# VH-VL binders against q9xwc2, part 28

Target 1, 164 residues: q9xwc2
Amino acid sequence: VTCDFKNELVSMNWNVKNNKIQIHFEHNNLTENRWTSIAFGDGPGMNNLESIIFSRREDNVITTNSGYTPKKKKVVVDDVSYVTVNDVQITGNKLKVTVSRPLGPAGPRNFSLDQCLNWMVVPGGSLSNGKFKKHHGKIFFIKDVCAAKCTAERIQRINSNKAL
Key: E = the ipSAE of ESMFold2; O = the ipSAE of OpenDDE; V2 = 0.75 times the mean of E and O plus 0.25 times the DockQ between their complexes.

## First folded at step 14 (VH-VL)

Design v4 (framework fv_greziprubart; at its last look DockQ between E and O 0.06; V2 from the best seeds 0.00; counts 0 for: pae E 16.4 > 2, placed apart)
Fold by ESMFold2, look of step 14:
Structure v4 (fold): chain C 164 residues (1-164), chain A 122 residues (1-122), chain B 112 residues (1-112)
Amino acid sequence: as target 1 above (164 residues)
Amino acid sequence: EMQLVESGGGLVQPGGSLRLSCAASGFTFSDHYMQWVRQAPGKGPEWVGLIRNDADSYTTQYAASVKGRFTISRDDSKNSVYLQMNSLKTEDTAVYYCARGHTYIYQGMDVWGQGVLVTVSS
Amino acid sequence: DIVMTQSPLSLPVTPGEPASISCRSSQSLLYTSGYNYIDWYLQKPGQSPQLLIYLGSNRASGVPDRFSGSGSGTDFTLKISRVEAEDVGVYFCMQYLRTPWTFGQGTKLEIK
C-alpha cells in the first residue's frame, strides 16, 4: 500500500480519517510566478485529471485551487474550491502545504478518491497573466494509489516496517 | 536542427583555470536544464554537474570530484551555458561535453555537443 | 552513489545476429512514479554519445526499432535484434534517479 512519495524535489504523504483525506505536500523549488500540482485520474497523459494546484505569484502570495485537466495542457480552475487549506508555509523556495478534502465525491465533478487510481505530481509550470502555462520537468507518476487504505493504523504499521 | 557547440578548451598547467562555453541553437534553451559531462581518454563518461532552468531558480549540482573547483552558469539571453574550471588537476584532462537536460517529461540527455578537449599538463 | 555494472565489457557479433547487453544497478531505479530512471547511450567511434533508450524502455527519436530496452528495478537489458555495421561502438547505461548521475563501464560492440 502506497501512502507517501519522496524524491529530491517533492515530499508528500497522505492519510484518511472520518471520510476525509489529508495531504501533506512539500516542494523544494517553487519559484515566483510558478505553479505545481497534484493530479488524480487514469494515466498516461494529462486527460480527464482532477487536480489540486498550488501557485506562487510575483507578490509571493501562495494560492491553492481545485481544478480539472480535461485535455492535455489545459487547466480549468474551479471558482469555488472544495479543497481546504489547513496549513501553508513558504521559506525561500520551499513550499510546505497541508490540504484536505472529502475522501468520497466532492466538487463540481463529484470526484472521489475512495477508489484506487493514479496520482501525478506536476513539478512546475509558469503563470502568465493569471493563466497556467505548460509545465516543465518530468511528471512524477504514482501508480495505483489506494488512498482509502491509508488509515492512521495502517500507516503506523507501514512506518514500523520501514524503520527496521 | 538542435545543436550544442562547445568552445574554450586547450592546454592548461596544473593549478590553472579555464572557462568553457556552450552555445545552443534550434530549441527553447531557457526551458531546459543543462549539463556537463566529461570523458577521460579511453574511459567512460563522467557526469560533472548541471544547472537548472529559470523555473527552478538556476540551481546547480556537482559531482564530488569537482565541487568547490568548478562552477556552472548560464545566460538564457545568449542561449549559452558555461563551465568555469579552477584549480585544475591532471585528472581533469578529458573531452568536455555539454548536454541538454531532461526538463521535458521522460527525456534524458538527448542532445550532446561535439566536445572540447581540455588537457591539464605541465 | 548508485553503481552501474555492465556486462559484457566486450561483445563481438556477426552482422545480422542479435546482441544483448546487461546493466545492473546497486539500488532499485524503479520509483513510485512507475518508471525506471535509466538511459542507454551509444558512442560511435570518434563521436559523442547519443541517446538510444530513455526511462528504461522508450526509444529516443530517430532510433531504429531493432533497439529495445527492458528490465525493472536493478536489472536491465538492451537488445539489438539484428546487428548492423553502423551499430558498432561503445554502449553505456546511465542512472538518473539520484545525483550524481552515474554510467556503466561500457560495452564495446564489434563486428567479428
Scores: ipSAE 0.000, ipTM 0.480, lowest interface PAE 16.4, mean pLDDT 84
Fold by OpenDDE, look of step 14:
Structure v4 (fold): chain C 164 residues (1-164), chain A 122 residues (1-122), chain B 112 residues (1-112)
Amino acid sequence: as target 1 above (164 residues)
Amino acid sequence: EMQLVESGGGLVQPGGSLRLSCAASGFTFSDHYMQWVRQAPGKGPEWVGLIRNDADSYTTQYAASVKGRFTISRDDSKNSVYLQMNSLKTEDTAVYYCARGHTYIYQGMDVWGQGVLVTVSS
Amino acid sequence: DIVMTQSPLSLPVTPGEPASISCRSSQSLLYTSGYNYIDWYLQKPGQSPQLLIYLGSNRASGVPDRFSGSGSGTDFTLKISRVEAEDVGVYFCMQYLRTPWTFGQGTKLEIK
């Protein structure tokens, strides 16, 4: 069971409690006028991906929005985000954010995270005139994420196993 | 153009072994799961197994009919996927296809090879 | 295992007429995201299978709009609005919601 992900650029972990998923996300180099995201979905390729988008428009101004990626289109930000921001910090270019959403169907597309999915992390994209542009760089993939299994008890067990 | 080319097929006796190769071109191989599917003469296709690229490791899944006998592997540096077939049976006789999957989601097969014939006969 | 049942197994059609193929799964293929994990493939004579419809209702690249997929849950349908000679072959549905992936028996479409 995978309940975390880390590489040179990003670090994230997630847990489920009371039918809500909480995600802690860190990005080591989110500069001004840039966005990054966590994406989910059953669409082919980058099509119809449900997304949590983190953006930095100006110095220390961070926004978090839900959205999606239409077929062969740029990311679309929801008018009203259904994702709750629990905590957000920016130090230099290092972003730390904690967000939560329902584990089950949520948002305008009724997208659920209660079963196993492949997650994607967009390392970065440009913001131009308040618009989200296409991302740059290779997307990070997290295979077979079963968020529903990432309970506090299970995470502790996983961590213990890693220490062995 | 996206292409998959199978090789390594042929005639083998029951209990024998054979290794199939599939060479990919025209796309970023490492961004895709790879599948093996076989089709016995006059029959429909049968899923054999898949291999995923999980960053620094690969994961596989197999059909019950081949589990323990067949092994799927891949070499991303060579844009190739392989099917090692051991303890072959007459019922393993089929055209074997490699097919391209996806790394974003668990999805079907959008690119197929031409297939390679494997005949198991005494 | 999920069993896929196609009907009919043989489908003779007159060019220009519509065709319809049914596929039924032994359990729901509807994922919590709202997508159905079923594909339709066509294997033309002497060729490899090719993808027609993915996730139940989406045409693959290069597939004519004469082809359409519909359905949800356990009952799915592939439709051809007007059959052409090039549509001859065997059509398969396949589920990939759960391993092992499983195919239907196939439907052989022939021209009358």
Scores: ipSAE 0.000, ipTM 0.566, lowest interface PAE 10.8, mean pLDDT 90
ESMFold2 (binder alone), look of step 14: mean pLDDT 92; pTM 0.944

Design v5 (framework fv_tixagevimab; at its last look DockQ between E and O 0.04; V2 from the best seeds 0.00; counts 0 for: pae E 13.9 > 2, placed apart)
Fold by OpenDDE, look of step 14:
Order: sequence, then structure tokens, then C-alpha cells
Structure v5 (fold): chain C 164 residues (1-164), chain A 120 residues (1-120), chain B 109 residues (1-109)
Amino acid sequence: as target 1 above (164 residues)
Amino acid sequence: QMQLVQSGPEVKKPGTSVKVSCKASGFTFSTSAVQWVRQARGQRLEWIGWIVVGSGKTNYAQKFQERVTITRDMSTSTAYMELSSLRSEDTAVYYCARVYTGYTYYFDYWGQGTMVTVSS
Amino acid sequence: EIVLTQSPGTLSLSPGERATLSCRASQSVYRSYLAWYQQKPGQAPRLLIYGASSRATGIPDRFSGSGSGTDFTLTISRLEPEDFAVYYCQQYDWTPPWTFGQGTKVEIK
């Protein structure tokens, strides 16, 4: 069971409490007029993905939106976001954001994270006149994430095992 | 280098169960998936189900929902397909196939097949 | 479930000729999740094409895939003696079952 992901560009961890999933997401180089996202897939590949999109439009203006990616098309942003922003920090180009959403079905698509899924991180895409453009770069895949198992107790155990 | 090696042929009586193994080598098993397919003599390929190795998540064709169980052992890089309440109609060659999972996915490596014969 | 119908059932050709195989889906299939396999007697299927048009590793360039929506095609530009076999298409676009076509037998004329 994995409850975190890290590479040279992004670092994130997640946990479940009170039937909500909280995700801490860090991006080391989110410049102005750029967006990044965490996407969740019910199946293999970049197809029909539920997404949490983080955008830096101008200066330190950070927005968080829910959305989805239909069949490897452009990200579609929801009119009303169902994701809650708990904390946002931007220092230079380093973004730190903490968000939460229901573990179970949520949003206009009733998408649930209570099952094991593949997670995907879009390293970055362009914003132009407030519009989301296609992403560039290789997508980071986190395979078989079972967020429901990432309880506080489980996280503690995982960390303990790593220390051994 | 990448291959799936399946267990040997099986002869079973009706009403019994069979468990076929599929051992993977040459690739990272834990980040892959495995599908199972069977083929009766002279018949088309029939999809049975698949398993995501990392999570153990499975999905079966409705036809087999009540009789099939697909599992995996990550420590031995082996996938299993167990079919219960065997019938004569279950006589077929059973194949496992590796699913490469990435931006897209595909079934690129297949086992050699396991013949399962069900007869009274 | 999505039903795949292949045509023709049997294709009789000579070496050097062009083979065109059809796979029709009862519902639209995203091209990224349409595959073609070759199967010879007594052997397991071999992946030829994935994503409707991408050749698998080691597959000769005489094999090509095309199509979208409900209509997909496998083309063998010039048949080699080793190409006479049964060919299957498979879709894995949506939730299972990931169905196969009934197959097309390419036999020597």
C-alpha cells in the first residue's frame, strides 16, 4: 500500500479520515500561467479521469478546480468545484496545497476514491487567457493506489516499516 | 526475456475445481496486470477476467462471475485462475497474458496455454 | 457488452497478395483500446497491433492497423508464408468484458 509519491518535480501524500481523503500536493516549479493536476482513473491509461486541477494564473493567484479528462482529451473544468482547499502556499514557483474531498462518490460524475485506482500527475500545462491548454511532458503514474487504506494507523505502520 | 509460464495440463471431473498458475519473469510483476482468456477447440478466444497485480483488483466476465477467482502472489510473481464447478463446456486451453500499464496499456506477452479437460 | 464482428470469416490468398481484415464493433471503441492478434495452430495469440494502429515490438511493417469508432482494419501489405493464420481483434475500451472478435482465418489459396 502506497500513500505517498515523490519525484524531482512533485511530492504528495494522502490520508483518509472521517470518510474524507486529504491530499497534500507539492509542485517545485509551477510558474505563472501554468496548471498541474492529479487525475484518478478507474481503468488503465489516460481515459475518463477525474481530476483535481491546480492553476497559477497570474502572480500568486492559485485556483483549485475539480474536473475530468475524457478519453485523453483536454481537461474539462467543472463549473462548480467540489474539492475543498484547506491550505495554499506559493513561494517562488513552489506550490504547496492541501485539498480534501469525500472518499466516496463526489462531484457531478459521482466519482469515488474508495476503490483502488491508478493516479496520474500532470506535470504541467499552459493557461492562456484563462483557458486550459494541453499539458506538456510525461505524465507521472502512480499505479494501484488504494486511498481507503491510507488511514492514520496505516500510515504510521508504513512509516515504521520504512524505518526498519 | 519477458515471459509467462503456465502450469501443465489438467484433467478434471465435472463438479471439481481447477487452478491454473501463470508465472511471470523478465518484467516488474507488481506494476502489471494479467488477463485470462480461454479457447475451446476450434472456437474463438473468450475473455474470462483480469487482475491488477498491485491492488489485487479483479473483474470477471459475467459468465464466470460465480465460478472464477483470479488471484496473484507478488512474492512469486505468479497469477492464478481458479475455476470451480467444472463442466464439460469448460474444456479449453486457458491463457494468461501480461498487461503493460502506462499512458496506455496492451497485452503483449502471453503464456503458452494450459489445456484443461473436463470429462466424466 | 461490446460485440466485435470480424469479416470475412475466411480469406483465401496467395503469398505476396494484400490482405484486408475488418473488425466492426457494436459500439464505438476508443482507438487506444483496440488490438489485433495473430494465432497459429497450437500456439498462443501474438499481439500485432495495439491502440488500433501501433505495431507491437518486433512486428514487421507489413502489418498495419487503422480505423476508429466502430470500424477497424488490419492490413497485411504483402502476405508471407508465415502470415497464414487466424487473426482476432479485441476491445478493452470500457468496463469489461473485453471481448474478442470471432476471428478471420487467412489461408493459402
Scores: ipSAE 0.006, ipTM 0.573, lowest interface PAE 10.3, mean pLDDT 90
Fold by ESMFold2, look of step 14:
Structure v5 (fold): chain C 164 residues (1-164), chain A 120 residues (1-120), chain B 109 residues (1-109)
Amino acid sequence: as target 1 above (164 residues)
Amino acid sequence: QMQLVQSGPEVKKPGTSVKVSCKASGFTFSTSAVQWVRQARGQRLEWIGWIVVGSGKTNYAQKFQERVTITRDMSTSTAYMELSSLRSEDTAVYYCARVYTGYTYYFDYWGQGTMVTVSS
Amino acid sequence: EIVLTQSPGTLSLSPGERATLSCRASQSVYRSYLAWYQQKPGQAPRLLIYGASSRATGIPDRFSGSGSGTDFTLTISRLEPEDFAVYYCQQYDWTPPWTFGQGTKVEIK
């Protein structure tokens, strides 16, 4: 069962409780006037990926939006986000954010995370005049994430086994 | 409840075209994708292509690229597959199936199939 | 594109016997993106297994899937009369096209 992901740029873990999923996301290099996102989807090709988008403007305000993003296309953010921001911090260029959403269907696309599907991290794109521009760099893939299995009890057992 | 209802059987002459419809109900069509497959008698299932309903973007298997067009009509919640320059080898049952971005294996919604017979 | 080759072409077995069906891919498939379907005459395919090893809703536990890379297996631990049908594997890996195997017919001996 995959319940975390880490490389030199991104650290992420997630758990489910009370029919909600909580995602802790860290990005080591979110500079001013940039965005990054977590995308979800397993549909035909890589089109119509549901997303949680984090952006940093020049005034250092961190904004979190729900939306969707085609793999290499323009970000489309929802007018009203359906994700909850539980915590957000920026220190230098390091973003740390914790968000939650329902495990089941939510938002204007009725998107559900209670199935196994790919998760992706879009490492960054530009913001220009308040508009999201295309992303840069390689997308990081986490294949076959079965988020519903990432209960606190399951994660504790996984971590205990790794420590042995 | 969710349904995919296909148009009825077709008998066509070689060199003509056929257009099969697939009407969706019971789910949000605009955020779905529709795939098309066919099966000749005694043969394997063969993927033809798909359409992302919202954007209208398509992807076709190379074998069909020159002859297939997949479209949709948002107002009627209907997807279409048109195959041109028909040959006797195109005789098969044609199926539509729905995918809902990342959920194809949990929503096994297949149309009932449309028999297309190509004969002189 | 990824070509799937199933073996054997036909299994002739009696009710109560164990069926083992093989699916080999021409190149590595991410092991979570292989499905198995059952098809009876005149019907659309029915999903049995997804992600190589997970049973679809309502599928009895006598059906199990395993495998990774290029080699995948469907096992029916105790054949029931309703299990005599044709079985197809399908890959839905990252990059289209999505392809099916040629099928394994499980028939009454």
Scores: ipSAE 0.006, ipTM 0.450, lowest interface PAE 13.9, mean pLDDT 82
ESMFold2 (binder alone), look of step 14: mean pLDDT 88; pTM 0.887

## First folded at step 15 (VH-VL)

Design w2 (framework fv_tixagevimab; at its last look DockQ between E and O 0.21; V2 from the best seeds 0.00; counts 0 for: pae E 10.8 > 2, placed apart)
Fold by ESMFold2, look of step 15:
Structure w2 (fold): chain C 164 residues (1-164), chain A 120 residues (1-120), chain B 109 residues (1-109)
Amino acid sequence: as target 1 above (164 residues)
Amino acid sequence: QMQLVQSGPEVKKPGTSVKVSCKASGFTFSTSAVQWVRQARGQRLEWIGWIAVGSGKTNYAQKFQERVTITRDMSTSTAYMELSSLRSEDTAVYYCARVYIGYTYYFDYWGQGTMVTVSS
Amino acid sequence: EIVLTQSPGTLSLSPGERATLSCRASQSVYRSYLAWYQQKPGQAPRLLIYGASSRATGIPDRFSGSGSGTDFTLTISRLEPEDFAVYYCQQYDYTPPWTFGQGTKVEIK
C-alpha cells in the first residue's frame, strides 16, 4: 500500500478520513512563473488526466487549481476549483501545500480517487501571460495508488515497518 | 489579528510627492503581495499597482507608471507607495490591501485608508 | 481593460427585504474571478464574496453570489440594518488592470 512519494525534488503523502483525502505536497524548486501538478489517471500516455495544479506567479502569489490534461503539454483549469487549500507556504523556492478533496466523485468530471490508479507528478512547467505552458523535466510516476487504503491505521503500520 | 495599518492623512501642494506607509502584522510579510488602490470622493476604486514582497518586483497600472513607486522594508514589515508630481485629481483615499496566499487577486485584508488632499 | 457596470445605481429598501445587485462586465471574466465588497462611509471595503459565489470568512449566509461570463449577481436574502452600504464588484482576471464597478448604494427606504 503506497501512501507517500519522495525524491530529491518532491515530497508528498496522503491520508483519508471521513470520505475526504488530504494531500501534503512539497516541491523544492518552484521558481517564479512556473507550475507543478499532481495528476491522476490511467489513460493513454499523458492524456485525459485529472489534476491539482500549483502555480507561482511573478508577483509571488501561489495559486491552486483543479483541472485536467486533455492532451500532452496542455493544462485546462476548472473555472471553480473543487479542491480545498488547507495550508500554503513558500520559503525561497520551496513550496509546501496541503489540499483536500472528497475521496469519491467530485468536480465537473465526477472524478473519484476511491479507486486504484496511477498518480503522476509534473515537476515543472512555464507560466506565461496567464497561460500554462509545456512542462520541463521527467514526469514522476507512482503506479497503482490505492488512496482509499491510506487510513490512519494503515499509515501507522507503514511507519512501524520502516523502523524495521 | 491580521492587520494593515497605514500612515495618517496628508495635505500636499501640487507638484510635490506623498509617501504612504502600510505596516503589516499577523501574517508572513515576506511571502505576501501588497496591492495599492485609491478612491476619490464618490468615485469607484482604482487599482494603482502591487509589490511582491519577497522579490521586490512591482507592477504598476499604466496611468501611474511614470509617477508611482512601490517599495517595502523587510525589517519593519512595511510597504510604501510614493506618488510624485501631485495634481488636484490625485486627491483620494489610498488603501493598501493583501492578496490571499494561494489564490488570485481579490483583497481579503485592507488598510484603514490614508486621505491625501492636494490643494494649492 | 474590463469595465464593470453595476445596476441599479441605488436600491431603496427596508430591513427584511431582499436585495438583488447586478454587475455586468464588458468582456467575459476569466474563471468567474469576481469579488464583491461592502463599503460603509469612512471605512475600507470589506470582502463579501470571491470567485463569484464563495463567501469570505465571517460573512453571513444571507449574502450569496452567482453568475459567470459577463453577468454576476449579489443577493442579500433579508436585509439587516447593518447591510445598508455601498457594494462594489471587482474582477481579478489574470491580466491587469484589475477593475471595480461604480457601486450600488443600498439605502433605507
Scores: ipSAE 0.007, ipTM 0.537, lowest interface PAE 10.8, mean pLDDT 84
Fold by OpenDDE, look of step 15:
Structure w2 (fold): chain C 164 residues (1-164), chain A 120 residues (1-120), chain B 109 residues (1-109)
Amino acid sequence: as target 1 above (164 residues)
Amino acid sequence: QMQLVQSGPEVKKPGTSVKVSCKASGFTFSTSAVQWVRQARGQRLEWIGWIAVGSGKTNYAQKFQERVTITRDMSTSTAYMELSSLRSEDTAVYYCARVYIGYTYYFDYWGQGTMVTVSS
Amino acid sequence: EIVLTQSPGTLSLSPGERATLSCRASQSVYRSYLAWYQQKPGQAPRLLIYGASSRATGIPDRFSGSGSGTDFTLTISRLEPEDFAVYYCQQYDYTPPWTFGQGTKVEIK
């Protein structure tokens, strides 16, 4: 089963198979020295969000890492990612990345995606001399995403979801 | 399992060019990078440059910027280093190494080395 | 470019002794992006430490790295016969070139 999210800036396709989730993420305008991320909520407070961070370091050098976002703080990137990168493509400013991770607990924080969570997409933040700066602007929000069941309040196959 | 296999030794005359190959296996080539390093006999390791395989982005040490070209072939999972206008001082063992591209980098798998001899 | 200076040039020790190798950078290395390699005659370098203090896969725990900024250290707590080799440090700061030190030779006394 394949689930989809799409708006004017980003698109995601994901599937669950063999207790793993594979996510295909596209960003239409990731310029140099910019980062974007997929964040997963853990509880009603939406604190300490587990994240997959995509960065354009310089020119067309792309990095992909696991991490998390502390409440009201900058994103923290793991030194060693537990997320597997399957494919990376960059054309102009359009980024296409395919990643995979366990559906169950994974990473240094033992975070699981086998439960229904709120998903967020950070559309962009600055990268200055390799340092992640806080993002500015609206976050794209997807409420109650059950990855294994391919259900959510705002899951779409074709349409756009607006940032809240 | 993961390995880089380089081409065989080369004997070249001054003023000519050499192209060394580095074939990758056992890991996803397209999401990695490759750096090239050389070492003259009894000398330190010298950084030449690197290439991000997915994008083709390169960076060279200033010393080699006018003479070196690093490329990759995605279909064969092979990286190349070409050095032109060869001099006797270019006689060295040339190494390729896999670069893990994450928030941090590291260079965990190295080729066996390619001896390049430049002599008249 | 960042220049790395290793010391001492040669370290003569016996098996079982502690080895301490220094790598000093001409300027601060970004996020301690410093690696240590071991090289034996006729072989390619082998990664020991990355990120100043992280051991590579399969590296024995007698090898440890420490330091930040401009001063970095590789420690071999108890030398084994197979540890006698040349050791190099490399910085991979945000901006290339990713330069090497001149090396330290650890030889048997």
Scores: ipSAE 0.027, ipTM 0.642, lowest interface PAE 5.8, mean pLDDT 89
ESMFold2 (binder alone), look of step 15: mean pLDDT 88; pTM 0.889

Design w3 (framework fv_tixagevimab; at its last look DockQ between E and O 0.04; V2 from the best seeds 0.00; counts 0 for: pae E 14.3 > 2, placed apart)
Fold by ESMFold2, look of step 15:
Structure w3 (fold): chain C 164 residues (1-164), chain A 120 residues (1-120), chain B 109 residues (1-109)
Amino acid sequence: as target 1 above (164 residues)
Amino acid sequence: QMQLVQSGPEVKKPGTSVKVSCKASGFTFSTSAVQWVRQARGQRLEWIGWIAVGSGNTNYAQKFQERVTITRDMSTSTAYMELSSLRSEDTAVYYCARVYTGYTYYFDYWGQGTMVTVSS
Amino acid sequence: EIVLTQSPGTLSLSPGERATLSCRASQSVYRSYLAWYQQKPGQAPRLLIYGASSRATGIPDRFSGSGSGTDFTLTISRLEPEDFAVYYCQQYEYRPPWTFGQGTKVEIK
């Protein structure tokens, strides 16, 4: 069961409790006027992806939006985000953010994370005149994430096995 | 040692079905995707479809969508590809391959191949 | 779908020579998600290059890849006897189907 992802740029883990999923996301180099995102969808393509988008403006304000990516279009942000920001910190260029949402259906598309699906991390894109521009760099792809299985009990088991 | 071991060669009559197995070992099966590709003699490789092992969701190339079924058995770490209504043009070597999770969509591990011959 | 066209169809070269293999895509390949494979008779393909230019584990540095957009190149700087085989390019961008080129055979002159 996959409940975390880490590389040189991004560290992320997630857990489920009380029918909510909490996602801790860290990005080591979110510079001014850039955005990064976590996207969710089935299959290997970038079509019909539900998204959580983090953006940094020149004034160091971190904005979190829910949204989606239809076919080959730029990210479309929701007028009102259905994702709760539990904590956010920017230190230099390092972003640390904790968000939560219902595990089951939520938002305007009734999107659910209670089944297995693919996760993606977009490491960065430009933000210009309030518009999300095409991203740069390698997309990080995590196939077949079964987030509903990432309970405290399962994470404790996983961590115990890593210690051996 | 990571490997994909496929079932042995098959000789089939037109109009029948074939089911090829692909047993995985040495890596986490449940978080992987398994791809199926074929190659007729002297011709290019052709993608058939894939299965996301964790969810069981599949995606098939349009030309095979009416005739192919890809499945998996989590308890045996085995993926299966079944092709029905066989024709002589389906004679080929069938490969399973893995996509490395979390990084890219290229095929880093390949099964040894299964020769399927369709003739009477 | 993205059609990949390889050239030349056959390269007849001697050991020690430089081989240059081309792969041209019918449309731009997203983020250079382009792989190269080597295949010898009766064997499964072997991954050489991914991401247009990154060598897979255990691949000698005489193999190099380059290119972006629609034009990609595999170079073998000095051919060794074991390098005489068929080479395929493959695009693996996010949108299936993932397609292969028709191959370039590198054979002994």
Scores: ipSAE 0.007, ipTM 0.463, lowest interface PAE 14.3, mean pLDDT 83
Fold by OpenDDE, look of step 15:
Structure w3 (fold): chain C 164 residues (1-164), chain A 120 residues (1-120), chain B 109 residues (1-109)
Amino acid sequence: as target 1 above (164 residues)
Amino acid sequence: QMQLVQSGPEVKKPGTSVKVSCKASGFTFSTSAVQWVRQARGQRLEWIGWIAVGSGNTNYAQKFQERVTITRDMSTSTAYMELSSLRSEDTAVYYCARVYTGYTYYFDYWGQGTMVTVSS
Amino acid sequence: EIVLTQSPGTLSLSPGERATLSCRASQSVYRSYLAWYQQKPGQAPRLLIYGASSRATGIPDRFSGSGSGTDFTLTISRLEPEDFAVYYCQQYEYRPPWTFGQGTKVEIK
């Protein structure tokens, strides 16, 4: 069971309590007019990835939005975010964000994190006049994330992706 | 309305390959997935693998990773399962099934099955 | 991988009786990802229940699913002649392989 991820650029951990998933996400170099995201869903027939998008628009103004990412397309932000922001910190270019959402179906697309999925981290994309641009760099993959299993009682560090 | 139609029965010799087709109709093929399952006579259902039609991504059971290839043709709404280096133990009925991909997965439509007989 | 064990292997009953089939998982399976299938001789499997307790389209209400964790049950409240068949459970919570149980045969007494 994997409940965290770390590489040279990002680190995050997650846990489930009271049918909610909380994700702590850190990005070491989110400069101005840049965005990053956590994308969920690698299932069959899924061309759009449910996403939590973090953006730095100007100075230390950080926005967090729910949305989805069409395959090889720019991210689409929801009109109303269903993701709750619990904490936001920006120091220099280091972003620390804690967010939460229901474990089960949520948002306009009724997307659930109950099932084991592959997670993806988009390391960076550009913002231009407040518009999200496509990401063309390498995406970080976290395989076999079973969020429902990441509880205080069942948390395990086997098959950690920290070495990526 | 929704259905999967598989190719006809096959008789093969050991060491050869077989390719079974599964043609979909009545639903959007491009946003679906297809799994393959086989069943020897009087035996349990055995999962082989699946394919996400949109991406073409596949996953196979470890037992078949070296011998099975699952593909799809989006233009004809057809999925394929090819099994190589056939053995007598591969004699079975092979089924394709649609994977519904909502907030949960399940397998609601199955092909009629294709009998593959491997004998010398 | 997760192993599903069904019991009993064979269940001999008469029409009109209640059938109770068990599916036990080697580890906990979230109930949303447990399915039951019916298979008659010479036919493909047919989906009965998904999400442990949701009936598939066209499935009579005499079929019901229940359970959580490692123990799941398929119940046929009143057996009809056409219900004598083999029943399989399957889990699909984790990444493949999505394993099946070995099956329970419901036969006429």
Scores: ipSAE 0.026, ipTM 0.619, lowest interface PAE 6.0, mean pLDDT 89
ESMFold2 (binder alone), look of step 15: mean pLDDT 88; pTM 0.892

